# Designs tried in a protein design chat: VH-VL binders against UPF0659 protein YMR090W. Part 12

Target 1, 227 residues: UPF0659 protein YMR090W, of Saccharomyces cerevisiae (q04304)
Amino acid sequence: MSPMKVAVVGASGKVGRLLINQLKANDSFSTPLAIVRTQDQVNYFKNEVGVDASLTDIENASVSEITDAIKAYDAVVFSAGAGGKGMERIFTVDLDGCIKVVEACEKAGIKRFVVVSALKAEDRDFWYNIKGLREYYIAKRSADREVRNSNLDYTILQPGSLELNKGTGLLQPLDKLEEKASVNYSINREDVASFIVESLLHPNATVKKTISLVNGNEPMEKFIQSL
Short names: E, the ipSAE of ESMFold2; O, the ipSAE of OpenDDE; V2, 0.75 times the mean of E and O plus 0.25 times the DockQ between their complexes.

## First folded at step 5 (VH-VL; framework fv_cosibelimab)

Design c2 (from c1 with heavy chain N59K; at its last look DockQ between E and O 0.80; V2 from the best seeds 0.00; counts 0 for: pae E 7.2 > 2)
Fold by OpenDDE, look of step 5:
Structure c2 (fold): chain C 227 residues (1-227), chain A 123 residues (1-123), chain B 112 residues (1-112)
Amino acid sequence: as target 1 above (227 residues)
Amino acid sequence: EVQLVQSGAEVKKPGSSVKVSCKASGGTFSSYAISWVRQAPGQGLEWMGVIIPIFGTAKYAQKFQGRVTITADESTSTAYMELSSLRSEDTAVYYCARDEESWFDTSGPFDYWGQGTLVTVSS
Amino acid sequence: NFMLTQPHSVSESPGKTVTISCTRSSGSIASNYVQWYQQRPGSAPTTVIYEDNQRPSGVPDRFSGSIDSSSNSASLTISGLKTEDEADYYCQSYDSDNRGWVFGGGTKLTVL
């Protein structure tokens, strides 16, 4: 099989940067495209990381502009977010940014779509009273719903509290997720990136699924087999 | 618009404890990480620890483990740093700082800083 | 566990370009984001660069950040140097092993 061409929205983010490196290092993939917001980011990816980059600000770009940026690719990963940079960006990036990328995928005929969402986004009781996260979760929940309503071969990844620790390659089984409540459902960003790669490599196990990601004791390979 | 206002200067004896407060205003408190950083006179910045108020759990630099306690009161949007068994070497300006991103991404930068609290440890 | 090493001081004339290095002692400098803080005398630090090369709003484009994997270092570059740039600058990165933040020793920038 020919290497999969992947475009990464939110490539400049913590998860995105890790993902770009992992995709670049994996022979199953062509050199990925970094979709970024600023020329400095373009320069960074082209000059320092050695990958192609598209100056496409998801917050302000039209569906057509996004379509043009991704139309040559086989799959799109959406890992962009407001990153705590204000309420407005929750709506323009986490919510509408995701929706626009979904629409762009559909317009371009790109079927494979992986999105990084948030743990228990569908559980309103879980997040509704979390101060500072209500709006975020409203956006994520709504974005996820739009993804599910699309005609895309989607995977919705819902990671817990993101950490900067080294990847372990170990995940918590879904039926034992609550055992990690005491540690805030933590997961390393590198593991999220790794599982995005696994999701792309294992469509039979991950397409049309919503998957909670928390670090645990189960190897990713075994985890994905259990899906 | 977010402001962190710290308690006033402290003068302490060796062996005693000091508790510095950091009150946040102008934004959300519970879901953001509050770090404590100190700076000895003429020296660099040193990270001490961090707390996410909504969880109430803190993480500490190894150097200060067992001697520092970081807490938060969500009702007053105030974080606290208590340092015990004070030594002359603990003389420093202590800063509280907030991460820009929420609970799901606490990787900095420190976008808001308190004005600093001078703690002087002397006999 | 790693340290970040900065030069103690750098100096340059107004209008010129200055670069401050930040070298990581172990692990890859590219493994974690590097932040840069500016601290003027008598003030708290402020962010001038985050995520290696991103500028917060209000920070002029004279400030730029870069990563050099070959030397395992990050660099803060200030072009068109102004007198107001005179300050201490600190690099920062996350230590995955110790699960904490690490600051460089700081660099005093003098504008001649």
Scores: ipSAE 0.035, ipTM 0.608, lowest interface PAE 5.2, mean pLDDT 92
Fold by ESMFold2, look of step 5:
Structure c2 (fold): chain C 227 residues (1-227), chain A 123 residues (1-123), chain B 112 residues (1-112)
Amino acid sequence: as target 1 above (227 residues)
Amino acid sequence: EVQLVQSGAEVKKPGSSVKVSCKASGGTFSSYAISWVRQAPGQGLEWMGVIIPIFGTAKYAQKFQGRVTITADESTSTAYMELSSLRSEDTAVYYCARDEESWFDTSGPFDYWGQGTLVTVSS
Amino acid sequence: NFMLTQPHSVSESPGKTVTISCTRSSGSIASNYVQWYQQRPGSAPTTVIYEDNQRPSGVPDRFSGSIDSSSNSASLTISGLKTEDEADYYCQSYDSDNRGWVFGGGTKLTVL
């Protein structure tokens, strides 16, 4: 089959940069598209990383502008987020940015969609009283519901606390997630990026799934086979 | 607006301990990483360790492992750094600094810094 | 695990351009974001560049950051130097293997 063409929304983010590099290095994929919000970021990806880049600020872009940016691609990954840059951007990026990209995929006829969400977004008791995160989780949960309500071949990834440590390739089995509660629900960003790649390569196991991602002791290949 | 206010300067004897406080105000405390960084007079910045208050455990730079304890009190929005077995080379300004990102994205720039606490170790 | 090496000092005249290097001793400079901090005497550091090349609001656009994989280094470039730029500058990056932060040794910028 032809190499898959992937567009990455949020490519300049910490997960996004790792994902772009992993897609570029994998011969199952064509050169990816980095969707970024500043001209300096476009220049970085084109000139230093050596991939395609589009100046499309998802916070302010229309659905039509996003559609034009992604229409030549086979799959879209949404890894954008507000970070700590203010509560308004939680709604305009994490929530509405995701919704606009879903709508753009539907308009462009692109079925494959992977989104980076947040661990236990459906469990209000888990996040309701975590100060500073309540509004973030409201947005993520709402975005996940919009993704599930779409006609896309989606995968919703719900990572724990993202860390910059070197990836291990080892995940916590879903039925044993609570064994990590005494230490930390965490995952290395490299492992999130690697799992996005594996999700794209194994659609039979990952389409229409919501998958909690926490580092553990199970190799990714075995983890995916058990989904 | 987030502010980090640290305890006042201290003079300590060799072999003793010091505990520096860092009170956060104007924002969320529990879910953000708080690091401690020191700077000896006329020298550069040195990262000592980090805590995310809701998890209650800390991580330390290898150089300080066994001598530093970082804790947090969510009820007062205050982080603490305790350095034991003080030596003359521990004379420094000690800063707390907050990671901009929350617990689900715990590595980013330090955008909020305390004013610094001078600890002088002398006999 | 790795060190970040900066020149000890740099001097340049107002209106000119300086570049401060930050060289990583092992592993790739590109594997983790590089931050740059400015520190004036008696003050805590402040961020002037984050995520390799991004400027916080309020930082003049004459401050820029870049990554050079061939020399395994990051650079802070300050064009149109002003006397107010006189300060110490530190680079910072994350050590993924040891899960901790590393600062460069610092560079004293003198604007003559």
Scores: ipSAE 0.019, ipTM 0.568, lowest interface PAE 7.2, mean pLDDT 87
ESMFold2 (binder alone), look of step 5: mean pLDDT 90; pTM 0.930

Design c3 (at its last look DockQ between E and O 0.32; V2 from the best seeds 0.00; counts 0 for: pae E 5.9 > 2)
Fold by OpenDDE, look of step 5:
Structure c3 (fold): chain C 227 residues (1-227), chain A 122 residues (1-122), chain B 112 residues (1-112)
Amino acid sequence: as target 1 above (227 residues)
Amino acid sequence: EVQLVQSGAEVKKPGSSVKVSCKASGGTFSSYAISWVRQAPGQGLEWMGVIIPIFGTANYAQKFQGRVTITADESTSTAYMELSSLRSEDTAVYYCARDEESWFDTSPFDYWGQGTLVTVSS
Amino acid sequence: NFMLTQPHSVSESPGKTVTISCTRSSGSIASNYVQWYQQRPGSAPTTVIYEDNQRPSGVPDRFSGSIDSSSNSASLTISGLKTEDEADYYCQSYDSDNRGWVFGGGTKLTVL
């Protein structure tokens, strides 16, 4: 099989950067495309990381512009977010940004779509009263719904509290997720990136799935088999 | 507009404790990490620890473990840093700093308090 | 555990370009994002660079950040140096092992 071409929206983020590196290092993939917001980011990826980059600010770009950026690729990963830069960006990036990328995928004929969402996005009781997260979760839940309503071969990843620790390769079984409540459902960003890669490599197990990601004691390979 | 306002200057004796407050306003409080950073006169910045109020648990730099306690009161949007067994070398300006986004990302310190001078002298 | 090492001081004339280095003692500098803070006398630090090379709103494009894996260092570059740029600059990175932040020793920039 020819290497999969992957475009990464939100490549400049912590998860995105890790993902770019992992994709670059994996022979199952061609050189990934970093979809980035600024020229500085373009320069960073081209000059420092050694990958191609597209200056496509999904916050302000049209669906057509996004389509043009991704049309040559086989799969799209959406890992962009407001990053705490205000409520406006929650709407323009987390929500509408995701929706526009979904529409762009459909327009381009790209079927494979992996999105990084948030743990328990569908559980309003979980997040509604979490101060500072209500708007974020509203956006994520709504974006996820839009993804599910698309004609894409999607995977919705819903990670817990993101940590900057090194990846472990170990996940918590879905039926035992609540055992991790005491540690805030934590997961390392590198593990999220790793699982994105695994999701792309294992479409039979991950297509049209919503998957909670929390660190645990189960190897990712075994975790995937259990899906 | 997010603002962090710290308590006033303190003068303490060696062996005593000091508790500095940091009140956040202009935004949410519970989901953002509050870090404490100190700076001795003419010296650099030194990270002490961090707390995410909604979690209630704090993480500390190894240097200060056992001697520093960071807490948060969500009802008043106030974080606290208590340093015990004070020494002359603890004389410094103590800053609180807030991450822009801490629940889902470990971000840089985008907002800073004005600093609190703590002087330890016999 | 790692340390971040900066030069104690740098100086340059207005209009020129200055670079401040930040070298990580162990582990890859690229493993974690590097931030840069500016601190003027009598003031709290402010972010001038985050995530290696991103500028916060309000920070002029004269400020730029870069990573050099070969030297295991980050760099803050200030072009078109202005008198107002005179300050202390600190690099910062996250220590995953200790789940804490590490600051460089700071660099005093003097505009001649």
Scores: ipSAE 0.166, ipTM 0.707, lowest interface PAE 3.3, mean pLDDT 92
Fold by ESMFold2, look of step 5:
Structure c3 (fold): chain C 227 residues (1-227), chain A 122 residues (1-122), chain B 112 residues (1-112)
Amino acid sequence: as target 1 above (227 residues)
Amino acid sequence: EVQLVQSGAEVKKPGSSVKVSCKASGGTFSSYAISWVRQAPGQGLEWMGVIIPIFGTANYAQKFQGRVTITADESTSTAYMELSSLRSEDTAVYYCARDEESWFDTSPFDYWGQGTLVTVSS
Amino acid sequence: NFMLTQPHSVSESPGKTVTISCTRSSGSIASNYVQWYQQRPGSAPTTVIYEDNQRPSGVPDRFSGSIDSSSNSASLTISGLKTEDEADYYCQSYDSDNRGWVFGGGTKLTVL
């Protein structure tokens, strides 16, 4: 089995940077592709991280441009987001950026797709009245629907509130999510990146799944076995 | 663009309180945490506490618990830090800073206010 | 609660390389990301390194950050030192147990 070639959309984000490093360090993967939006980011990933990089600004790129960037790869991870840079970019990056990447995967014949979404996106009562997050969740929920309606072997990851701490490798079991108070629905960014890696390595458990990611007390390996 | 503008310098007597404001503009106020950091003359930076306006929750450094209150007013996009029982050692420049957004990937402390000098003397 | 200890001052000549250390008193330096801030006299701090070794847009690539688990410390390295680099530098890390930030004591960099 040849090492898996992964392209990461949103590689310059905090989850994306952690993911690139973890993919590079794992012998099951070839050197990943960092898809980034500026030449400075290309230079960073090539010169300092030591991975390949594509200058493809997902907000402004056509589906054809994205297809060309990813066509040599086996799997695509979408972890791009607006990053608090205005409401309009929530729609042009989080929503339409994701949709364009899905379409590019379909055109390139790439089946494996992992997207970083948001916890409880299907539950409007959970997020609708959280100010500052309503529009974000509308976009994420809509993107998730487009991913589910695609012909891709997708995994939708729905992390809780992203935290700064180093990862613990410990998750809240899906059937025990309600045992945790909702104000504690958080996960370390490093654990999100680690779970993306494990998702790619365990397609039988993760393809066509929507998975809530919250830190808890269950080792990640056992969590995956129960999916 | 995002800016944090603080209230003007204050001169206070020992035993009194001071309330410093920090008005945010150019972004979504409720989505970011706001931290307060002080710096006594010739000294280093000291984190005092943080508020997450969207949830109204505040956390304080243990040194200041019981003396500091951090609040936010979403309608005016303004955070406040109130320090009570002032003493001369509280003379410092007080900064507000935009902390990392917990649900958006942003850099921590990417924007700082200009600082507010509080002088405690009698 | 942990402390972050920095040298009081460091100095070096233009064009040379300087390294500023930041040692964590308890718990692992690697368990929480380290940030570095530059502060010129009379100004608010600005970020030069975040998440151990990441550079914000506009910060020259001669600024770099690193972690050394064996000494339980972080380091800020400035190569090709310029006179405008003369400033105070602070490391910072998150205290998960107390849900708050800790700053180092600060280091005055003098460019001779």
Scores: ipSAE 0.123, ipTM 0.621, lowest interface PAE 5.9, mean pLDDT 88
ESMFold2 (binder alone), look of step 5: mean pLDDT 90; pTM 0.920

Design c4 (from co7a with heavy chain F55L N59K G101E T106Y, light chain H99R; at its last look DockQ between E and O 0.15; V2 from the best seeds 0.00; counts 0 for: pae E 7.9 > 2, placed apart)
Fold by OpenDDE, look of step 5:
Structure c4 (fold): chain C 227 residues (1-227), chain A 123 residues (1-123), chain B 112 residues (1-112)
Amino acid sequence: as target 1 above (227 residues)
Amino acid sequence: EVQLVQSGAEVKKPGSSVKVSCKASGGTFSSYAISWVRQAPGQGLEWMGVIIPILGTAKYAQKFQGRVTITADESTSTAYMELSSLRSEDTAVYYCARDEESYFDYSGPFDYWGQGTLVTVSS
Amino acid sequence: NFMLTQPHSVSESPGKTVTISCTRSSGSIASNYVQWYQQRPGSAPTTVIYEDNQRPSGVPDRFSGSIDSSSNSASLTISGLKTEDEADYYCQSYDSDNRGWVFGGGTKLTVL
């Protein structure tokens, strides 16, 4: 099979940067496209990271502009978010940004779509009273719903609390997720990136699924088999 | 474009308290982690603590537990570090620092730094 | 809880290569990402390496980072040494147990 061409929305983010590097290092993939917001980011990815980059600010870009940026690619990963840049950006990036990218995929005929969401986004009782996260979760929940209502071969990844550790390659089985409640359902950024790669490599196991990602003791390979 | 501007130098007596401010501009404030790091004259960097303004809760290095208070004012995009029961060994340049992109994540690196605030503790 | 140990000073001539080590006292150096900061006299620190071996925009490729699990240490390597590289360098890593950042003691690099 020919290497998969992947466009990464939110490439400059914490998870996105790790993902770009992992995609570059994997022969199953062509050089990924970094979709970024600023010319400085474009220069950085092209000159420093050695990957192609598109100046496409999904917050302000039209669906048509986004379509033009991604139309040559086989799959799109959405790992963008407000990133702490305010309430307005939760709506324009986490919510509407995701929706526009979904629409752009549909317009371009791109079927494979992987999105990074949030743990238990559909469980309002879980997040409603978490200070500072209510609006974020409202956006993520709504975006996930739009993704599910699309005609895309989607995977919704819902990671837990991001921790400052390197990737372990080990995940918590879904049926034992609650065992990790005491550690805030922690997951490492690199493991999220790794599982995005696995999701792309294993469509039969991950297409049209919502998958909670929390670190545990199960190798990702085994985790994928259990899906 | 993000800039961190700190308050001016302070001279304090032993046993007193000092409160240093760090005003952020050029970006959003509330969801970014602001850390405080100090450096005694001719010495290395020492992490003191961190706050995510929107959460309102801070974490502190064990060494400073009970003596340091980090706060944030979202309305003014300003973080504060208050150190009480000052000692001569607290004489240092105090820095505020922030990640470029941090959403409830302290993973760093510290991409933006304040210019530093010299606090001198002397009798 | 761990400490990061750096040599107090290193020196080398322009054009040469210098390496600064950062040894973790307990736990694996590979468990957490290591950052490196450069601090010139009278200035605030700036990031030269993050996530063990990544360079921020604007940092020349003369700067590189590596991890050695066998010695439980990280290393900052500066090739083609320039006068402007003269500075203090600090390694940094996150302590998961204490949920705080740990800095090395710093290394003064003198360009001869």
Scores: ipSAE 0.581, ipTM 0.858, lowest interface PAE 1.3, mean pLDDT 94
Fold by ESMFold2, look of step 5:
Structure c4 (fold): chain C 227 residues (1-227), chain A 123 residues (1-123), chain B 112 residues (1-112)
Amino acid sequence: as target 1 above (227 residues)
Amino acid sequence: EVQLVQSGAEVKKPGSSVKVSCKASGGTFSSYAISWVRQAPGQGLEWMGVIIPILGTAKYAQKFQGRVTITADESTSTAYMELSSLRSEDTAVYYCARDEESYFDYSGPFDYWGQGTLVTVSS
Amino acid sequence: NFMLTQPHSVSESPGKTVTISCTRSSGSIASNYVQWYQQRPGSAPTTVIYEDNQRPSGVPDRFSGSIDSSSNSASLTISGLKTEDEADYYCQSYDSDNRGWVFGGGTKLTVL
């Protein structure tokens, strides 16, 4: 079967860059598409990374523009976010950007969709009174609900606090997640990228799932088998 | 808008300690990483360590491990950096700095800097 | 532990273009964001480039950043140099292994 063609929304972000490199290096995938918001980013991905790139600013793009950018692809990964660069962008990127990409996938006939959300997004008691995070979680929770209500073969990934450390390939089992409450809910960005790749390669285990991602002691392969 | 205001200049003798404060205003304090960066006269920037007040522990650059202690007081929205066993080469301007984003998406750059605190170590 | 190496100084005439390099000693420069700071005399640093090649609001578009994986380096390019660009410039990246930030040694830009 032909290698899977993946479009990555938010490719210039830290998870996105790691994901692009991992997709490029994996023979199960064709050269991925980096969907980015500036010409400098297009030049970077084409000239320095050696992958396809589309100048499509998700915050400002129409659904039709996004559809045109992704229509030749088999799967879409949404890893875009405000990146701490403004409260308005939480709503226009994390929430509405995600919704527009879902609509574009539906219009293009693309079923496979993976989104990077946030740990405990459904647990309002966890995040409602945390200043600085409340609006972020409102957007992520609302976007997750729109994804679940779509006709897509979605996977919703809910990582803990993203760390810059290199990946370990080790996850916390879902039935033992609460054991991390006294330490921290965190995951290395490289492990998030690796799990996106594994999610795409194991649709039977990951389609229509919402998956909490926290580093732990369980090898990723075993973690996936338990889903 | 976030603002970081540091304590005033200090003159210290070798072998003593200094504690510099960094008071934050304009938003939530506890969920944001506060880094300390120093700059000796005519020299470059040197990262010393960081604290995320909610997590309650600090991380330090290896060079300063054992001599630096970074703490935070959530009730006053103030971070502190204490450097012990001072030497003349510790003469520097000490800055506190932080990311615009909370610790959940802590990624740099340092968007907010204090005004700097000159610490002079001389006999 | 990696280091970020910058040239100690660079000079160029008004209206011309200068490029300041930032070379990472081990591990890939592309694995973590590179930020660039400008520091004028008597002031704290200010961000001029973040996320490798993004400009904060208010930074002129004559400032640009790039990454070169082949040389394992980042670059800050300033075109249309103005006298006001005279400053020290620092690159910065995150050291994932040690969970800490690393600054380059700094570059003094002189506009003759």
Scores: ipSAE 0.012, ipTM 0.544, lowest interface PAE 7.9, mean pLDDT 88
ESMFold2 (binder alone), look of step 5: mean pLDDT 89; pTM 0.921

